# VH-VL binders against DnaJ homolog subfamily C member 27-A (dnajc27-a): the designs that were tried, part 28

Target 1, 260 residues: DnaJ homolog subfamily C member 27-A (dnajc27-a), of Xenopus laevis (African clawed frog) (q7zyf1)
Amino acid sequence: ALRIKVISMGNAEVGKSCIIKRYCEKRFVPKYQATIGIDYGVTKVHIKDREIKVNIFDMAGHPFFYEVRNEFYKDTQGVILVYDVGHKETFESLDGWLAEMKQELGPQGNIDNIVFAVCANKIDSTKHRSVDESEGRLWSESKGFLYFETSAQSGEGINEMFQAFYSAIVDLCDNGGKRPVSAINIGFTKEQADSIRRIRNCKDSWDMLGVKPGATRDEVNKAYRKLAVLLHPDKCMAPGSEDAFKAVVNARTALLKNIK
Below, E stands for the ipSAE of ESMFold2; O stands for the ipSAE of OpenDDE; V2 stands for 0.75 times the mean of E and O plus 0.25 times the DockQ between their complexes.

## First folded at step 15 (VH-VL; framework fv_faricimab_arm2)

Design y41 (from y33 with heavy chain D57Y; at its last look DockQ between E and O 0.75; V2 from the best seeds 0.75)
Fold by OpenDDE, look of step 15:
Structure y41 (fold): chain C 260 residues (1-260), chain A 121 residues (1-121), chain B 108 residues (1-108)
Amino acid sequence: as target 1 above (260 residues)
Amino acid sequence: QVQLVQSGAEVKKPGASVKVSCKASGYSFTNYWMHWVRQAPGQGLEWMGWIYPGDSYTNYAQKFQGRVTMTRDTSISTAYMELSRLRSDDTAVYYCAKLIAVAGTWYFDLWGQGTMVTVSS
Amino acid sequence: SYVLTQPPSVSVAPGQTARITCGGNNIGRKSVHWYQQKPGQAPVLVVYKDSYRPKGIPERFSGSNSGNTATLTISRVEAGDEADYYCQVWDRSSDHYVFGGGTKLTVL
């Protein structure tokens, strides 16, 4: 039987443990060692008519457990990366979590050969969503990660996530531990992704178009044309591209009205 | 002992270049980002940029783009920062600092002793 | 660019509590780190991720972060605590590391 190692990563209280428990309730023998900040369990799953034994390590997100976590990154084949859609800081911390993993594995750690499933969790929250689906998806897909909307509370998206996640790991294993090239084909470029991110985080219309305040009409139009080509719906399949394009159009209009 | 040891003080003329070294010991040099931070006399800390020694990827502060070059020699666990076209306002103590990623955040857990660079005519 | 604002100086008597603030737009959503720098020395990390202490840092040092203000608190201040203190954050939008202007703590 194929044996795989899976870990969870993310801030405290984003629902990592809840996601895992929700899925494993019937099969998970939790050996929670609360004292060390890691809950580990073994589960058997059937993927593509194959039995897979999964060792899952649910890691605490608290800084105090860093010295414990750093020992569990090695030989990981799959990562469940979780954030709370109602708390933007948890999403923003994902880069830091990846950095921790990279730091512990080193340059030879082959993070590219690890399957990542990003869980945008707590979608059931009636409170204000602070991270849009498009933003989460853009960030995840730009890195070649799987992306899922989940609710550990309701169970929404949990089974789908794990099925896709395990399937991807099996494919990885069948490919000799190398990520299939097909999985790397992101339908959008880094430049497109960067542009969308910039547009989302811009402070003003000048910043959005990437021109200096007081730019000439010609400069504004030139910048607009560049972004329009980059973000055109026919050419850009990146999440959030349509909204970004609309924003750019509006920004141009606004700026030109004020430029004598 | 985990430490960063920097090269000695430098005196340069305007328009010249300076290259400061930072030797790391006691940890895996290639696993952690190395940053450079400077401090003018009587002023605060100013971030300059970073290098990842494992692949030599760099990110510089906008202010120093085009003037700063960060490099590394992994064989001797040494990082280098070169600043060109020096000006009087580049007079500062330059620090190398190790960045550590913990639980989704980054901070500097280790600093070099600093290198004083004086730019004078 | 993201900006951190610190008071230029804070004065306290020995045995009293010093509070050094770091202001920033929605800084409560960021992780704030604090460094102590004594004259002629390199900075030393004293608080990381808003409220955690590195090994070797006295319990007298604590931190909090909410809203638009992070605070470094030093209880039972000693003469040896006289130093410059800097807050620091990472700005995701620019991928820059940002320091506050620093606060000089004087022990009277």
Scores: ipSAE 0.883, ipTM 0.963, lowest interface PAE 0.4, mean pLDDT 93
Fold by ESMFold2, look of step 15:
Structure y41 (fold): chain C 260 residues (1-260), chain A 121 residues (1-121), chain B 108 residues (1-108)
Amino acid sequence: as target 1 above (260 residues)
Amino acid sequence: QVQLVQSGAEVKKPGASVKVSCKASGYSFTNYWMHWVRQAPGQGLEWMGWIYPGDSYTNYAQKFQGRVTMTRDTSISTAYMELSRLRSDDTAVYYCAKLIAVAGTWYFDLWGQGTMVTVSS
Amino acid sequence: SYVLTQPPSVSVAPGQTARITCGGNNIGRKSVHWYQQKPGQAPVLVVYKDSYRPKGIPERFSGSNSGNTATLTISRVEAGDEADYYCQVWDRSSDHYVFGGGTKLTVL
């Protein structure tokens, strides 16, 4: 049977352990006492009539535990990367979590050949959401990562996530430990993703179009056309592209009303 | 002992180039980004760019694009920053700084002692 | 490009609390790091990820970050705390590292 290693990653208090325990609670054998900073378990799953033995390392995210978790990154096939949709800072930390892993794997490691399941977790379903689904999905999919909306409280999305996650890991193992080229062809470019992110975070209509205050009508229209072509639905399948396109249209209209 | 040791002070004429070295010891040189930060006399810190010694990939601040080159020699755990077409306003202390990633962020945990570069005719 | 602003100076009596601010658009969404620099010396990290202290930094150093303002707080200030203090972030959109202009802390 195929044996794989899975780790959890993400800030403290984002619900990593809740997601793992809710899924594995009925399948966790043998039972182990938690260690400081790492909770280890083994489970068996079936993917297309194959039995897969999964070693799961639930790693504490607090900076205090860095010295422990840095020993567990090597030889990992899958990562459950979790943030809390109610706390934007946990989402903003995801690039730093990838950087910690790359740092500890060193130049010989390639995180592109590790399956990531990004969990946008609703740890408290009564709290207003701070991270839009399109923002989280764009970040995840632009890196070739799987993306799921999960709820630690209700269990929503958790089984779906693990099924897709394990299936992707099996595909990776069947491809000699390298991602299939089809898994990285995501239907949009880095430039398109970067533009959507920039538009989401811009300060005003001038900034949104990438022109200086005082730009001429022609400069505004030229900047607009470039973005409109880039974000056109026929060429851009990125999460959030439709909203970004609408925002660009509205920015152009607003600017042209104030230009002679 | 984990440390970054930089080359000595330089005096250069306008139009020349300077190459500052930064030798790392006590850690896995190729695992961590190396940054360069400068500080003009009486002024604040100004980020110049980084190199990842593991693969030589670089990222430069826009202000220095076309004038700065960052390289490394992994056999001696040494990073280099070369700044060309020097001007008087390039007079500054130049620091190398190690970036470390921990728990969802990254920051400069170790700095070299600094290299004073004076540009004068 | 992303801009961080700091007051150019802060003065405080020994034993009192110094608060050094770092302003930025939605800085509360970013991790803020703080460096101390004494004359003629390289910067030294004193707070990372808004509020954590590296080993060897006294508990009198603390930090917070919300909204548009991050704050470094130094309680029971000592003469040895007199230095320049810089905040720093990573800006995702430019992939640049940004320092504030620095704040000179004077212990009266």
Scores: ipSAE 0.610, ipTM 0.816, lowest interface PAE 1.5, mean pLDDT 88
ESMFold2 (binder alone), look of step 15: mean pLDDT 93; pTM 0.938

Design y42 (from y33 with heavy chain T105Q; at its last look DockQ between E and O 0.74; V2 from the best seeds 0.74)
Fold by ESMFold2, look of step 15:
Structure y42 (fold): chain C 260 residues (1-260), chain A 121 residues (1-121), chain B 108 residues (1-108)
Amino acid sequence: as target 1 above (260 residues)
Amino acid sequence: QVQLVQSGAEVKKPGASVKVSCKASGYSFTNYWMHWVRQAPGQGLEWMGWIYPGDSDTNYAQKFQGRVTMTRDTSISTAYMELSRLRSDDTAVYYCAKLIAVAGQWYFDLWGQGTMVTVSS
Amino acid sequence: SYVLTQPPSVSVAPGQTARITCGGNNIGRKSVHWYQQKPGQAPVLVVYKDSYRPKGIPERFSGSNSGNTATLTISRVEAGDEADYYCQVWDRSSDHYVFGGGTKLTVL
């Protein structure tokens, strides 16, 4: 049987443990090493007619446990990376979590060949959502990560996440520990993703088009054309591209009203 | 002991280049991003860019793109910042700084002592 | 590019509380780090992730961040706190690291 190691990552109180406990039920031993910030579980699953034995390390996200966490990154096949859709700071922290793992694995760790499942967790499904699905999906898919909408409260999405997650890990193992080329091709470029993120967070039309206040009609139109080609729905399949394109069109219209 | 030790002060003429070194000790040099930050006399801190010593990947501030080159030698745990086509307004103290990532955040936890570079005719 | 704005100076009497502000568009959605720089010395981290203290920094250093303003608070100010203080963020859109202009704290 194939044996794999999985860890959880993400800020404290984003629901990592609840997701794992929901999936594992009585099979999870939540008190193992609990005073040091690590809970351990073993579970058995069948994927593609294979029996997979999974060691799951549920790692506390508080900075206090950093020294303990850094001992558990080595030889990991999969990461469950969790944020709370109701708290944008937990989403904004995801790059820092990737950075912690990279620094602790070092250059030899080859983090690009670890399977990540990003869980946009709805800790309370009735609360206001602060991170749009398209925003979370764009971030995840631009890095080649799996993305799931989950609810530890209701159980929504959890089984689907683990099924896809384990299947991707099996595919990785079958490809000699190297990510298959098909899993690397995400269907949009870094430039497209970066532009969508920038446009989402712009505060005015000048900033959105990347031109200085007082730009000429020609400068506005040149900036617009470049963004329009980059983001046009016929050529850009990135999550959020349609909304970004509409925003760019509106920005051009607003700026040109004030220029002869 | 964990420290960053930089090369000594330099005096250069406009149009020349300068290469500042930063030797790391007491930690795994290849695992942590190394940043360069400068400070003109009486002015604030200005970020120049970073290098990841593990693979030599770099990211430069737009202002310095085309004039700055960041490199390293992993055999001696040393990072380098080279600034070309120097101008008088490049006169500054140049710092290297180690980035650490903890619990979803990253910040500069260790700084070199600084290297004064003076550009004058 | 993203801009951080700090007052150029703040003066407080010994034993009082100093508050140093760092303004930025939606800065409450970013993690703010604070560095102290004494004359002739390299900067030293005093607060990270808005409100956390590194090991060795006294508890009278604290911070907050919401809306468009992050604040470094130094209670029971001592003469040894006289320094320049810089806020710093990472700007995701440019992938750049941005410092505020600095605030000179004078203890009178």
Scores: ipSAE 0.599, ipTM 0.824, lowest interface PAE 1.7, mean pLDDT 88
Fold by OpenDDE, look of step 15:
Structure y42 (fold): chain C 260 residues (1-260), chain A 121 residues (1-121), chain B 108 residues (1-108)
Amino acid sequence: as target 1 above (260 residues)
Amino acid sequence: QVQLVQSGAEVKKPGASVKVSCKASGYSFTNYWMHWVRQAPGQGLEWMGWIYPGDSDTNYAQKFQGRVTMTRDTSISTAYMELSRLRSDDTAVYYCAKLIAVAGQWYFDLWGQGTMVTVSS
Amino acid sequence: SYVLTQPPSVSVAPGQTARITCGGNNIGRKSVHWYQQKPGQAPVLVVYKDSYRPKGIPERFSGSNSGNTATLTISRVEAGDEADYYCQVWDRSSDHYVFGGGTKLTVL
């Protein structure tokens, strides 16, 4: 049987353990209790008519357990990366979590050969959503990660995530541990993604268009044209592109009204 | 012992270039980001940029773009920061600092002793 | 650019508690780190991720972060605590590391 090592990463209280427990309620055999900051379990799953033995290391997100976590990154084949959609800081910390993994694995570490499933968790708390789906998707897909909306509480999205996640790992294994080139085919460019991110985080219309305050009408129009080509719905498949495009249109309009 | 040791003090003329070295020991040099931070006399800390020694990826503060170049020699675990077109206001102590990522956050857990660079006519 | 604001100076008597503030827009949603710099020396990490102490840092050093203000608290201040203190954050939007202006702590 194929043996797979999976770890969880993310801030404390984002629901990592809950996601795993929700899925594994019938299959999870705990081998090591969370007293050391890691909950270790083994589960058997059937993917594509194959039995897979999965070792799951649920890692605590607390800084105190760093010295413990750093030993468990090695030989990882899959990562469940979790954030809370109601707490933007947990999403913003994802880059730091990836950085922790990178520094522990080193340059020889095959992060590119690891399957990542990003879980936008706690979607049941919709009244206070602080991270839009499009933002989560853009970030995840830009890195070649799988993205899922999940609720550990309701179970929404959990099974779908794990099925896709394990399937992807199996495919990776069948491909000699290398990501298929086809899986890397992102439907949008880095420039497009960067533009969308910039637009989402801009402070004002000048910043949105990437022009200096006091720019001329011609400069504004030039900047607009560039962004319009990048973000046009017919050309851009990136998550959030439509909203970004609308924002750019509005920004241009607003600026031109004030420029004599 | 885990430490960063920097090169000695430099005196340069305006328009010249300076290259400061930072040798790392006691940890895996290629696994951690190396940052450069400067401090003008009597002033605060100013972040300049970083390099990842494992692949030579870099990110510079906007203020220094076009003037700063960060490099590394992995064979001797040494990072370099070169600043060109020096001006008097570049007079500062330059620090290399090791960044560590822990639980989704970054902070500087190790600093070099600093290198004084004086730019004077 | 994200800006951190610190008071330029704080004075305390020995044995008293010093509080150094770091202000920033929604800084409570960021992780704040603190560095101590003594005269002629390199900075030293004293608090990371708002409230955690590195090994070797006395328990007298603590941190908190909420709203728009992070605070470094030094209890039972000693003469040796006289130094400049800097807060630091990472700004995701610019991918820059940002330091406060620094606070000089004087022990009277």
Scores: ipSAE 0.875, ipTM 0.956, lowest interface PAE 0.4, mean pLDDT 93
ESMFold2 (binder alone), look of step 15: mean pLDDT 93; pTM 0.936

Design y43 (from y33 with light chain R29S Y52W; at its last look DockQ between E and O 0.78; V2 from the best seeds 0.78)
Fold by ESMFold2, look of step 15:
Structure y43 (fold): chain C 260 residues (1-260), chain A 121 residues (1-121), chain B 108 residues (1-108)
Amino acid sequence: as target 1 above (260 residues)
Amino acid sequence: QVQLVQSGAEVKKPGASVKVSCKASGYSFTNYWMHWVRQAPGQGLEWMGWIYPGDSDTNYAQKFQGRVTMTRDTSISTAYMELSRLRSDDTAVYYCAKLIAVAGTWYFDLWGQGTMVTVSS
Amino acid sequence: SYVLTQPPSVSVAPGQTARITCGGNNIGSKSVHWYQQKPGQAPVLVVYKDSWRPKGIPERFSGSNSGNTATLTISRVEAGDEADYYCQVWDRSSDHYVFGGGTKLTVL
């Protein structure tokens, strides 16, 4: 039987443990419960006619547990990476969590050969959503990560996440622990993803086109043309590309109205 | 002892280049990003860029693109920052700083003593 | 590019509470770190991730971050707290590390 190690990652209070407990309610056989900020469990699943034995480490996200947490990153096949859609700071923290893992694995570790399932979790339905689906999906898919909308409260998306997650881990293991070439073909470039992300967060039309206030009509049109080619719907399949393209068009229109 | 020790003060003419070294000790040099931050006399801190010593990947602040080069020598745990085509407004103290990632964020937990670079015109 | 705004100076009497602000658009969604720099010295971390203290930093140093403002609070200010204080964030859109302009804390 194939044995794999998975860990959870993400800020405290984003619902990591609730997601794990809801999925594992009747299939999870606890072996040990750590009182030091690590909860350990073992479960068995069937994927592709194989029995898979999964060792799950549910790691506390609080900074106080860093010195314990850093011992558990090595030899990991899968990561459940969780943020709360109602708290943008938990989404903004995801790159920091990847950095902690890369730091602890060191240069010989390769984070690209680990399966990530990103869970956009709905913790509190009474708060407005701060991170829309296209933003979270763009971040995840640009890194080659799986993306799921989940609710620890209702259970939505959790079974689908674990099914895809374990299937991807089995595929990775069958490819000698290396991510297959097809799994890294995401259908858009880093430049396209970065541009969409930047445009989403721009303060004004000058900033959106990357020109200084007071730029000439010709400078505005040159900057616009570069972004329009990059984000054209026929060539850019990234999440959020259509909205970014529309925003760039509107920014050009607004700037040119003021220049003549 | 965990520390970053930088090379000594430099005086340069406009148009020249300077290369500042930063020797790390007491921790795994290749595991942590190394940043460079400068501070002009009487002014605030200005981020210049980083290198990841494990693979030599770099990221430079847009202001310094084309003028800054960050390198390292892992055999002596030393990072380098080279700034070319110097001008008088490059006069500053240049710091190396170690980045640590903890619990979804990252910050500078260790700084070198600083290297004064004076560009006289 | 992302900008952090700090007041240039803050004055406080010994034993009182100093509050140093760091303004930024939606800074509450970012982790804010605070560095103390005494004359002729390298910066030293005093608060990270908005409100956490590294080992060796007195409990009278604290922080908060919400909306468009992060605040460093120093209770029972001592003469030795006189320094420049910088806030710092990472900006995802530019992948740049941004410092505030600095605040000189003067203990009168």
Scores: ipSAE 0.667, ipTM 0.834, lowest interface PAE 1.1, mean pLDDT 87
Fold by OpenDDE, look of step 15:
Structure y43 (fold): chain C 260 residues (1-260), chain A 121 residues (1-121), chain B 108 residues (1-108)
Amino acid sequence: as target 1 above (260 residues)
Amino acid sequence: QVQLVQSGAEVKKPGASVKVSCKASGYSFTNYWMHWVRQAPGQGLEWMGWIYPGDSDTNYAQKFQGRVTMTRDTSISTAYMELSRLRSDDTAVYYCAKLIAVAGTWYFDLWGQGTMVTVSS
Amino acid sequence: SYVLTQPPSVSVAPGQTARITCGGNNIGSKSVHWYQQKPGQAPVLVVYKDSWRPKGIPERFSGSNSGNTATLTISRVEAGDEADYYCQVWDRSSDHYVFGGGTKLTVL
């Protein structure tokens, strides 16, 4: 039977453990060592008519457990990366979590050969969503990660996530531990993604178009044309591209009204 | 012992270039980002940029783009920061600092002793 | 660019509690780190991720972060605590590391 190692990553209280428990229910024999901040479990799953033995290491998200956690990154084949959609800081911390992994694996650790499933968790708490689906998806897909909306509370998206996650790991293993080329084909460019991110995080219309305050009409139009081509609905399949395009149109209009 | 040791003080003329070295010991040099931070006399800390020694990826502060070059020699666990077209306002103590990623955040857990660079006519 | 604001100076008597603030827009959603710098020395990390202490740092040092203000608290201040203190964050939008202007702590 194929044996795989999976770890969970993310801030404390984002629901990592809950996601795992929700899925494993009767299948998970928890050997929780609360003292070390890692919950270890073994489960058997059937993917593509194959039996897979999965070792799951649920890692605590507290800094206190860093020295313990850092030993568990080695030989990882799959990562469940979790954030809380109601807490933007948990999403923003994902880059730091990836950095921790990279740091611990080193240059030879080849993170590219690890399957990542990003879980936008706690979607049941929709009254105060702070991270849009498009933002989470753009971030995840731009890195070649799988993306899922999940609720550990309701169970929504959990089975789908694990099924896709394990399937991807099996494919990876069948491909000699290398990510299939097909998985690398992102439907949008880095430039497109960067533009969308910039537009989402801009402070003003000048910043949105990438021009200096006080730019001329011609400069504004030039910048607009560039972004319009980049973000055109017919050409850009990146998550959030439509909203970004609309924002750019509005920004141009606003700026031109004020430029004599 | 885990430490960063920097090269000695430099005196340069305006328009010249300076290259400061930072030798790392006691940890895996290629696994951690190396940053450079400067401090003008009597002023605060100013971030300049970083290099990842494992693949030589770099990110520079906008203020220094085009003037700063960060490099590394992995064989001797040494990072370098070169600043060109020096001006008087570049007079500062330059620090190398090791960045550590922990639980979704980054901070500087190790600093070099600093290198004083004086730019004077 | 993201900006961190610190008071230029704080004075306390020995044995008292010093509080150094770091202001930033929605800084409570960021991880704040604190560094101590004594004259002629390199900075030393004293608090990381808002409230955690590195090994070797006395328990007298603590941190908090909420809203628009992070605070470094030094209880039972000693003469040796006289130094400049800097707060630091990472700004995701610019991918820059940002330091506060620094606070000089004087022990009277």
Scores: ipSAE 0.882, ipTM 0.960, lowest interface PAE 0.4, mean pLDDT 93
ESMFold2 (binder alone), look of step 15: mean pLDDT 94; pTM 0.936

